# Ledger of designs, part 29: VHH binders against Citrate synthase (ctsA)

Target 1, 373 residues: Citrate synthase (ctsA), of Heyndrickxia coagulans (Weizmannia coagulans) (p27660)
Amino acid sequence: MVNTNQFIPGLEGVIASETKISFLDTVNSEIVIKGYDLLALSKTKGYLDIVHLLLEGTIPNEAEKQHLEETLKQEYDVPDEIIQVLSLLPKTAHPMDALRTGVSVLASFDTELLNREHSTNLKRAYQLLGKIPNIVANSYHILHSEEPVQPLQDLSYSANFLYMITGKKPTELEEKIFDRSLVLYSEHELPNSTFTARVIASTLSDLYGALTGAVASLKGHLHGGANEAVMEMLQDAQTVEGFKHLLHDKLSKKEKIMGFGHRVYMKKMDPRAAMMKEALKELSAVNGDDLLLQMCEAGEQIMREEKGLFPNLDYYAAPVYWKLGIPIPLYTPIFFSSRTVGLCAHVMEQHENNRIFRPRVLYTGARNLRVED
Key: E = the ipSAE of ESMFold2; O = the ipSAE of OpenDDE; V2 = 0.75 times the mean of E and O plus 0.25 times the DockQ between their complexes.

## First folded at step 8 (VHH)

Design d03 (from c01 with G53W K98T Y110S; framework vhh_etentamig_d1; at its last look DockQ between E and O 0.01; V2 from the best seeds 0.00; counts 0 for: pae O 15.4 > 2, unsure alone 64.6 < 65, off the site)
Fold by OpenDDE, look of step 8:
Structure d03 (fold): chain B 373 residues (1-373), chain A 124 residues (1-124)
Amino acid sequence: as target 1 above (373 residues)
Amino acid sequence: EVQLLESGGGLVQPGGSLRLSCAASGFTFSRYAMSWVRQAPGKGPEWVSGISWSGSYTYYADSVKGRFTISRDNSKNTLYLQMNSLRAEDTAVYYCATESRVWSPGKTYSFDYRGQGTLVTVSS
């Protein structure tokens, strides 16, 4: 009999869900998605390949990929009401809050909201994958009193997403790098946001509700905020020497340095981080400005020497996104957008094989209190 | 004012080839996807082919796949359609058109702008 009376803080190590979607293999240092290593896939495959793999169960051929892209392009537009709602938000709102609101409002436009059949959820997933980039990009524009940017149908999925953010059509290099970042953020077993989505879904609540909860989870600085934090540190430091000083100061105060450490890649640099580091090098070469690269390399060296820690994906994704012209507040929303496909896959799986999550507590409060007569 | 001027049409025998051109002006050509659409006598408009702004993506109707090739030169603001192995059923007025929507073979599309067209007649 499994001892269920053991309190495990944070559910550390607890198996909470059975899944065929993803697995972090810490022994072999792999991120397994549908039987493939995500890292291996990221070398040759794009975000739409991952979308097809996670939602359809197979790596697409060219025709299938084209069809998928066409399907998604049909879903780029969002109801005008979404834009209106976002326009009502205070200008001080964070784009993650706007995203949360936007995703929530989308539910009201689904005429089959109570239908949780696989085919319906699949269609819904593609709708969300089409619309969420729009919400992410235009949330920022709206909050900054800019006109919303309309999607361009003649761009690739990732190119359009980046375009909607920056207002400029990306170069091939920029597109490639951005697309790769989407691949790398696409799925990661059962982090807090995915678990949250499953918990919500387990009540047989709709996919929008699950994703809304996931946005709320990912907003937390202990979850999705690492890339923003990294870029803020870099901005504060301004120079290589400044960054060195900043890190040493934080370390002396026993403060956590964001962008370092990973559960799968503990003894080596996260291969995903390495890929993004190369991207940073490429972008630095294009504009002739390698300051961020130098800063990051200096930080990497310090953390290795002082703490034996290596960069994670967020550490090098942050300066890459900066080089791409992406505003810092959109780093986490973009992360969510990328993760949408994984979240949808998990919610769909939960709906198909559902058991409501209902944990108990170790009660440490007062007992035997009575009202005085 | 947006202008699209098609050229290159004419009479050709079955199995022959033609190359159509479309000269674009009045807008930033390199920012727009372009399409060819044709209309045969007594029939409605039929989408033939599309190309993304960069030329990286090309699309074809099943009826012309393997025979037609769409291309563009953004430096010249020109769209092209190479038509090989022409058939009688390819006889139509061919229009150059701007489109901001995704292409899907078999669907009917509306276009923002189109030219006056160029006539292609395939006859023995």
Scores: ipSAE 0.000, ipTM 0.236, lowest interface PAE 15.4, mean pLDDT 91
Fold by ESMFold2, look of step 8:
Structure d03 (fold): chain B 373 residues (1-373), chain A 124 residues (1-124)
Amino acid sequence: as target 1 above (373 residues)
Amino acid sequence: EVQLLESGGGLVQPGGSLRLSCAASGFTFSRYAMSWVRQAPGKGPEWVSGISWSGSYTYYADSVKGRFTISRDNSKNTLYLQMNSLRAEDTAVYYCATESRVWSPGKTYSFDYRGQGTLVTVSS
């Protein structure tokens, strides 16, 4: 091991892992997952196709997709103890804190917790994919003194998830839009949450612990929940003129504005954001209320003209989620639910070719102090 | 019962100043954005100014920018409008307005409540 003073604060630019899972290709302006362009996949494939690709290695045929859907449906219910634990949380708890607790408690029901074999971790991944949507949706209901909404077996995976959140069966349009959002959020190379999960996995700790850490990392205000922050700005602004003022004020103070810019799509609108903008137009037309669309279009113009910055996925996903009836505190939990498949894939990859992460420090504190009597 | 009570109107000469107040009760004032709306005789309502629930962001119609200042004191449940450099065209009944509730998922709202208004007359 080389003993050097190569201090790279924040690990910016450090290549920390080898992976076959995903890659942010800045040269070709592409988000690659398992060899495919995510954008191309999102035009023709649904979330369960991405799940199979990431966990089983291939885009499923019709029979494989049906089998996967049936497997996930068997995992929708959660142990009653999770509902009981969540019911004990103070009403002031944030849904992300409830989610973290629920994932952690779920580990206690795994009788083979220390078995890290691929086939056992794969089974856990499917259990988590089935149960996390239930925990996400019903933690919100519990925190608001509402009865849990039970899964419906006759709905698709994404329709059932949205149903549990809103208490209403989605239309075909709403289901399609929500499913696409899950595809677009499913995997993104090595963000802080995925890195956190791999660090935990590198000690040969369990998949649930890795995901619990990933939930914790996503609550941080610098990452994760950017779509929540976007919707909070829109809600605070109230009007088109209010949002214009808010953005100009932030620009004059040189503040970072959530919802703009992307590592891959530097000089154009994120194509994923364009897909969500079209979704917002469709939803606005259906209910005859285009205020959010008008606000977002005004903001897009201001940022393009003033800074040459363009919307990322979160900018348009936020008002889409609002139009779907999703409460803002669930935006980050839903993001995590979508990302679950990618996190599971990364933890499994880490376990199967592991090296523990052991960073060092540059010590700048006191030295040679004496301990007295 | 939601109540909004405007005060501070009156007769003033062009170039003069007035300060309007709006006392709010019957709801959690600090959860709601607030606006001033005015209506001149024979005209429809005109939005004048708005303020976010925290008071951090303020908004003005072009016709009043630089002359009017909106503010709020959440500890007193009170909204204010400082009107300087008044002109004859500012003559109107001024209303304090709010939505009665926070935006809910899937919806945005128009103003649900307004007060009775306070008359501002700018005349020699």
Scores: ipSAE 0.005, ipTM 0.432, lowest interface PAE 10.1, mean pLDDT 87
ESMFold2 (binder alone), look of step 8: mean pLDDT 79; pTM 0.799

Design d04 (from c01, 16 letters changed; framework vhh_7n9e_1; at its last look DockQ between E and O 0.14; V2 from the best seeds 0.00; counts 0 for: pae E 18.0 > 2, unsure alone 64.1 < 65, placed apart)
Fold by OpenDDE, look of step 8:
Order: sequence, then structure tokens, then C-alpha cells
Structure d04 (fold): chain B 373 residues (1-373), chain A 124 residues (1-124)
Amino acid sequence: as target 1 above (373 residues)
Amino acid sequence: DVQLVESGGGLVQAGGSLRLSCAASGFTFSRYAMYWGRQAPGKGREWVSGISGSGSYTYYASSVKGRFTISRDNAKNTLYLQMNNLKPEDTALYYCATESRVWSPGKTYSFDYWGQGTQVTVSS
């Protein structure tokens, strides 16, 4: 009998779910996705390949990939009511909140909301993958009193997403880099947002509800806020020397430096970060502006020397997104958009083999209180 | 008032060399990192090189690394840029700038203080 009477704060190390979707192999420093190393895949495969792998169980051939893309393109449009609802939000709202609202509202348009069959959920997943980029991009536009941008069908999935954000058709390089970032954010075992989604799904709640909860989870600065935080630090610093000073100051105050540390890659740089660093180099070379690269490299060195810490994906993704013209408040929403496929896969798996999550508590409150007559 | 005055630009042939100077006044020169930027016709401003206040650290854009050398004389309040092996693509108006920058949406950066610039033209 498994002794379940032990309190494990944060459920650290606790096996909470059985899954065939993903595994963080800390021994071999791999991110396993459906039997493949995501890092290896990221070298040659795009986001739609990952989508197909996670939802269909196989790496697509070219025909399958084309079909998938066509399917997603058909789902780009969102109901006008979504735009209207978003337009009602205060202009001070964060895009993550808008995203949360948008995803929630989508549920109301599903005529088969109570159907949790695999085929139905799969269809929903593709709908969400098509619509969420629109919601992410246009949430920002709406909140800034700009007209919503309509999707372009002639662009790739990733190119359209970036276009909807920036209002400009991306270059081939920009598209490639952005797509790679989506790959790298696509799945990561059972982080808080994924766990939240499974917990919600375990009540046999619908996929929209699960994702809504996941958005709420990812919004937390301890979860999805690292990209934004990194870019804010860089903005505050302004220069290489400024960044050095900023980091030393934070370290002296024993403040946590966002963008460093990783659970899988503790003793070396996260390969994902390395990939984004290369992307940053490429983008910097386009116009010769290496300021952000130089800043990040300086920071990387300081953290290595002072703390033995290495950059994570967020550290280099932040300046890359900046170079791509992406506003800082959309960094986390984009992260969520990328993670949508993983979240859907987990929710689908949960629905197919469901057991409701119902943990107990170590009660430390008052006892034996009575109402005085 | 902060003043930055660039000099040393001119017309040179490809493969040639120039040395730019920037005379700084109105602030404690040695306390601030200094930078060179440039703007080519029809292009945006780009960062070229930087040097820390003490001169201990130097930074270069990848496009100029190995060809350009930034230095400073704090006693003279002067910033320098030695440009070797110049290429036509180096043709630009070169600016001297202070450490302080401003991040702007839709823009990469702007310096708080920079000079009028000195024109460098490299002929093929």
C-alpha cells in the first residue's frame, strides 16, 4: 500500500499522471515527445510537424502536413462575438487575461460541447490551434485601440501568426525563427498549466474549460512570465554595462534572475536556449545591431561565473521576440499558443483514461471550536 | 549641456582606413560607456561598437568585428574608432553616443545623446 499520508509540498517529484505524451529525461537531457527528442526534432521539423506528432501520433509526411495546414487555415476565423467581448475589456487589461476570456467564450460556440469522444476533441484541438493565434494577436490590437488584423491564407501557419501580431509579412528568416520558437515551447511534460488542464479535464469538463484554466496558470510569474521579465530587465539596463550592473545589483540583493536555470539542463546550457541564441545572432546580423546579443552574452557569462547558472529558453527567446517586432505583453500569450497542442493532447488523453483528481490535505487549522450558547 | 562632436570621416577606397574621433563635453566622460552607431542611406540606425567607461571592456557588432577598434582617452574626453579594411557597406553617417538609451516600441533603440555625425564614404 502506497503511503499517501506524507505531505509533499508542491507535489514535488510526485507522479501525478500516466502519459504517453511527454517525458523530461533529466539523465539524458532529453525532452521526449511521443518517443522522439524534441530537441532533435527542432533541428529539422516545424511546428506543424509537432502538432501532427502530438495529436495524430506520427510525424507527418508532406501530404499530411499540407492537409494539416489547410485544415488549420480553415479555422483561423473567430466569431465576431469574440472580438466584441474583447473590445469590452479595459484597455489596461493584460493580453493574457484577454486570451483567457477569449478561450472561455469559444466554448459557448461549440454545439457538441459535452461530447468528449476522441474524434470530437481532435476536431476541437485543430479549431483551437487555428483560432488562438488570432485571439492572441488581436487581443493586443484591440487593447491598444487598433483594428483587428485578418488572417492571411496565403502564408504559412507560423508566418500568418507573426503577421497578425506585427501587421507585416515576415521574411523567410523571421518565419523560420518564429516557427522554431513555437516548436520549442510546444510541450514540456507536466508543468503547472498542463497539470491544471488535466485536473479540470478530470471532472470531465470540456477542453475549453481545461485550456482556460491553463491560461490562468501560465499567467503566473512563476510559470509563464520569464520571457517578459527578461525583456524588461534588458530594457531597464539599456546597455551592456547597464545590464552587468543590473545583474550584479540583483545578485547582491539575492534576487532571482529570470531566464536562468532549468530542471533538465542544470549543468549546461539548455539546447533550446542555444538555438534561440543562434536565432538572435542571425537577426542581429540582418541590421548589424548586436546590442541585445551583447547584453545577453554578458549576462550569460556573469551568471555562469557568479552562480553557475545557464540560460533557459526564455532568456534568449525574449530578445528574439523583440527583434521580430513582437510586443512584450504577447510573449506569454505566444507561449500559450504554442503549448496549445500539448495541452490538447493531455486533455484528450485524460478524457480517454479518466480518473478524477481528488487529493487530501494536511489540516493545520483550528479544531474543536464551538458556538457559545 | 551634453555635447558630442564627431570628426574624421571622409571618402576612402575599399580596403582603406579611417580614424574617427568624438569630442565629449558636459558630463563626466569616464563614468559613462560610449558607443558608435551608424546610419546608411535608406537604412535604420545600427549599433557599431561600445566601450566601457574605464575602457576595460569593448564591444563590436558582428559586421565590424576584427576590422574596427574602439578606444577612448578619458583625460581628453575623446572617443575613437579606428576603422580598417573598410568596405562599401560601411558607408554611413557615424554617430557618437552616450551610454544612455531609450527603448521604443517598434524601434530597436535611441540614444539620449549623440552628435551630428561624421560621414564615411567607402568607394568600391
Scores: ipSAE 0.007, ipTM 0.288, lowest interface PAE 9.1, mean pLDDT 90
Fold by ESMFold2, look of step 8:
Structure d04 (fold): chain B 373 residues (1-373), chain A 124 residues (1-124)
Amino acid sequence: as target 1 above (373 residues)
Amino acid sequence: DVQLVESGGGLVQAGGSLRLSCAASGFTFSRYAMYWGRQAPGKGREWVSGISGSGSYTYYASSVKGRFTISRDNAKNTLYLQMNNLKPEDTALYYCATESRVWSPGKTYSFDYWGQGTQVTVSS
């Protein structure tokens, strides 16, 4: 497990750090979160249970969960200056750019920014978990010349988040489904954004800076946004036959089709996608419109038959978010909001047992050129 | 043009049953969700029930849940509403509805087309 000087493009397979947080167990087909199978957690636990597990080390009892919820509710409001800064952005700004700016500005309000002790970073993590949903939802409203939606104290964490996005109090079903999506997106070992956060943290830079870098990484076209891409295909296709034609056309051109395949669940449907498919069925029944479900089922069949590929979480999460009334540009910001807890855990772990990342290069350029010959 | 024709209304005693039908034409019936609504005397239109295009998913207003059953027969282009344990409060003009447009962002329960309705009158 000692680093070598061998060139490994993209760092694939390099084990750069130790973690107690999570890993993708490709041998046993599990996503492991603090020793638990994420799928098992997602069947019975909510997002705040995952927050406590990742940040405090245990699944909370009732008293701990109540305390956590009250702590987060105290952090829902953002400084008025955040709203003012976001209001200065051009209305054509992308929601991920607004999110990056908002997260970055939060650092300016932290009077102990140089303090990286566990207790101080934990407080910051809870502040970020409380405030990021507000920034996500209201940056969208501000960019669309809509009145900001204030948080409600009588709603659960996930219900309040969805409320701020849509302006409507969610039903019990909508809340449960949205909360589950946050659980399923909460942590995923060491994707590029988490690695970026740890690289920044390794310099002993602050938690806000690390998360700002993670937002920037997630906007890259090779990272994040798969659920947006799925929904864009469904919109372009318009109908079941349109979607079948779109998929066959992409297959004939050997184009990548978002929403299929997973490193852990390569030979079966991602169980997380199965949970979101059931959610899509439930939401379709509520409003009596199953067109998206019919389209997605047709696409699932085509990809299975043509490529032996299976839906991942994003394939079914995308139409679920659409049915919840969530604008497509917020899909990646919501993903980031869910991942905030995992990012915070990783940055705190990095700070508490740190080695700065110092890679080398394989130099392939000119040598021994003369100056002043 | 899309055409929706309701039938099966009538006068029934409280606790009785009726089965409403809606014959649909002018669009691909199985592709679109269908809905029942009602309008009581002197009141606005009220949503009653909905069903997905395939028939796999159903929805009910709380006032009728457990008493009404929506269904469809896509081979016959027909929507149904089985109404059991009828109450005087169910007295209304019942109509079916749909939209024949391609799905639009941010819309839900958006109706461009509905029938003339069939009267249901429940005697106490």
Scores: ipSAE 0.000, ipTM 0.146, lowest interface PAE 18.0, mean pLDDT 86
ESMFold2 (binder alone), look of step 8: mean pLDDT 80; pTM 0.801

Design d05 (from x40 with S52T S56Y Y99S; framework vhh_7b2m_4; at its last look DockQ between E and O 0.08; V2 from the best seeds 0.00; counts 0 for: pae E 15.2 > 2, unsure alone 63.6 < 65, placed apart)
Fold by OpenDDE, look of step 8:
Structure d05 (fold): chain B 373 residues (1-373), chain A 123 residues (1-123)
Amino acid sequence: as target 1 above (373 residues)
Amino acid sequence: EVQLVESGGGLVQAGGSLRLSCAASGFTFSRYAVGWYRQAPGKQRVVVASITSGGYTYYSDSVKGRFTISRDNAKNTVYLQMNSLKPEDTAVYYCATESRVWSPGKTYSFDYWGQGTQVTVSS
């Protein structure tokens, strides 16, 4: 009998869900996605491959992949009302808040919102995968008083996404790197945002509601804010020596350094980070600027020497996104966009095998209080 | 004034080799990335290879394994060794360098260009 009387702060180590979707194998240092290691997949497979794997259960062949891409392309457009709503936001709003709002509003346009059948949810997932990049990109444009960028149908899924952000068609290299980043962010077992989505879904609430909650969760600096934080540190430092100084200063103050540490890869660099580091090298060469790479390498060395910590995905993803011309406030929204497929998979699974989450509390509050007559 | 002067171009048969040189002046060469671009008739100028101040190199897919970029900071010169040349490599080759130091909020690319050197590969 599971001792249910124990308070486990943060639910650390608690098995909260049964799933066939994802598993962090800390023993073998693998991120298992539908039976495959995501790291292995990332070497040869693209984001749409992962989408198909997570939603359809199999790695697609070329025909299937093409069909998937065509399906998604049909879903790029968002209702004008979404743009209107976003335009009403204060210009000081963060794109994550805009994204939260946008995803929430989309629910109102679903004519079958109460239908949670697999086929219906699957359709929704593809709709969301098509529309969320638009919302992410154009939220930034709108908040900066720019005209929304229309999607291009002749580009790949990832290329279009990047295009919508930057207003420029990406190079092949840029597309490849950006797509890989989407793969690497696509799924990660049961982080706070995914758990939140399942919790919401467990009430048999709709997929939009679940994702809305997930956006709210991911916004937290303890969850999705690492990319932004890393780039902010780099911007503050401006030089290699400045970055060294910044890190030493933070360490002396016992401040957490964002971009370091990983739950699965504790003894070595996150392979995902290594991949992004290589991407940074390539982009640095193309763009003719090694400064960010040099800074990051210096930081990596310091953290290894001082704390025995290694870079995570966010550490090198941040400067990569910078090199790609992506605004810092969109780092987390892009992360969410990538994670959309995983979130949808989890919500769908929850709906198909549902048990409402209903935890109890260790009450430490006041007792026996009475209203004075 | 930043100056880039290319040399080494010419006519070569398919399968042959050329070595391009670019002499740089007017800036601290060792601090900046340098690269080679090419522009074929009727086509856009595209990156061929680049090398950062730190020595990191990039090659376009079309030239990987055949071309090698290198730099000599003491001579303020960047080189492009082109082996196994193909007719499709025919273009004007341009040397380029970065003009800006990294700063927040800026995007960076090569901003200075040479006059170019013609490379013609015959079948």
Scores: ipSAE 0.010, ipTM 0.307, lowest interface PAE 9.1, mean pLDDT 91
Fold by ESMFold2, look of step 8:
Structure d05 (fold): chain B 373 residues (1-373), chain A 123 residues (1-123)
Amino acid sequence: as target 1 above (373 residues)
Amino acid sequence: EVQLVESGGGLVQAGGSLRLSCAASGFTFSRYAVGWYRQAPGKQRVVVASITSGGYTYYSDSVKGRFTISRDNAKNTVYLQMNSLKPEDTAVYYCATESRVWSPGKTYSFDYWGQGTQVTVSS
């Protein structure tokens, strides 16, 4: 006899948490990060500015940013045991599974794991921010029978991350573009992975466990991997005409097409996508190859004309990552690495003002069956 | 060493069917996209169909609805089922696969090719 007017499938529209961290303002078409418009931040600030804002509460001055950068550099290396564990994984392991394993194992090296005080969780957040890029880049190399790439202390955070992925020091343009992508992916209110992290944190479990769950959530086909899917479509299509055919075929079959539509930017191109489109133009001009740009522009036109749909961030971020030399299987792990700061902020907020998530069910199964024998 | 061996070509009457097979060896077949190309006498080689490791397919307009590409990863084999054949389909058909050579800034390309199998469609 459960009252069915309380059942909200999938929690659609349910306001599940109070937060000072971020807000998707669908009325004003704005992604709010600690009171700032994310788009405005992305135009003038780098990823470390966002890290400080989300974890410390303010955009850093120059001294604070320098201190933060030095703190993160001390955390770039991972324990050798992480590399050893990853080396034992079958070479068929998915990079997100390797990432999950690496993040989970880090907990075993934390001698204060039960301490959830703000200062201790903040230190953990910086450790995770430093180490996750190493795990992301080098798990890929290990799974592909390549030598790990060691971090370089003289590179910025974003340059070092891209360096570990590609094995080559990025140019100033490549570093700028990659850093901006990390800003744009850094926080997005309460997607399934962030909600999962808060659910785990609400039991007073540790930050590593919460992030481990977030990795698992993000791997789910309905949550993560849109940027991978976009690049896979482009790669499969091979040509401008091939991509036009691919899109028209999917439209005729009423299939979902990744890279289009956004909850906040429903009636226009996602401004973050516009920033990445400009980045794609710059990278294409530098290497003299604009095939991906031409393909993406054709697809943009088709979707606008046929469906009134517009590119989201993933549509243009995917070919940008390709131009940066990033292998497709790392697109989702990089997204997670960028989101690490937002996830840490959410877990810390949950720990500091907690109520356990324990929903109920609407039971629709059999009753009063008898156990026989 | 990477090897691709096509089979199943031959002479067929217009309206008939053929099934081409491509046996692959020397690499992890299940992780790579595979394509079929064809080359008519005196013409350039053109794409016919391709299939990704995950089963996503592409067909040129000239064959869509008549040809079906499929793969059997357990047998390291890709197939091209060719129905409603026309004289215009007469060509040498090649199987091709991409390499896993990491090429930053480039679209993956089909780098390994079979020797080809002749398909001749008579009126």
Scores: ipSAE 0.000, ipTM 0.123, lowest interface PAE 15.2, mean pLDDT 87
ESMFold2 (binder alone), look of step 8: mean pLDDT 81; pTM 0.816

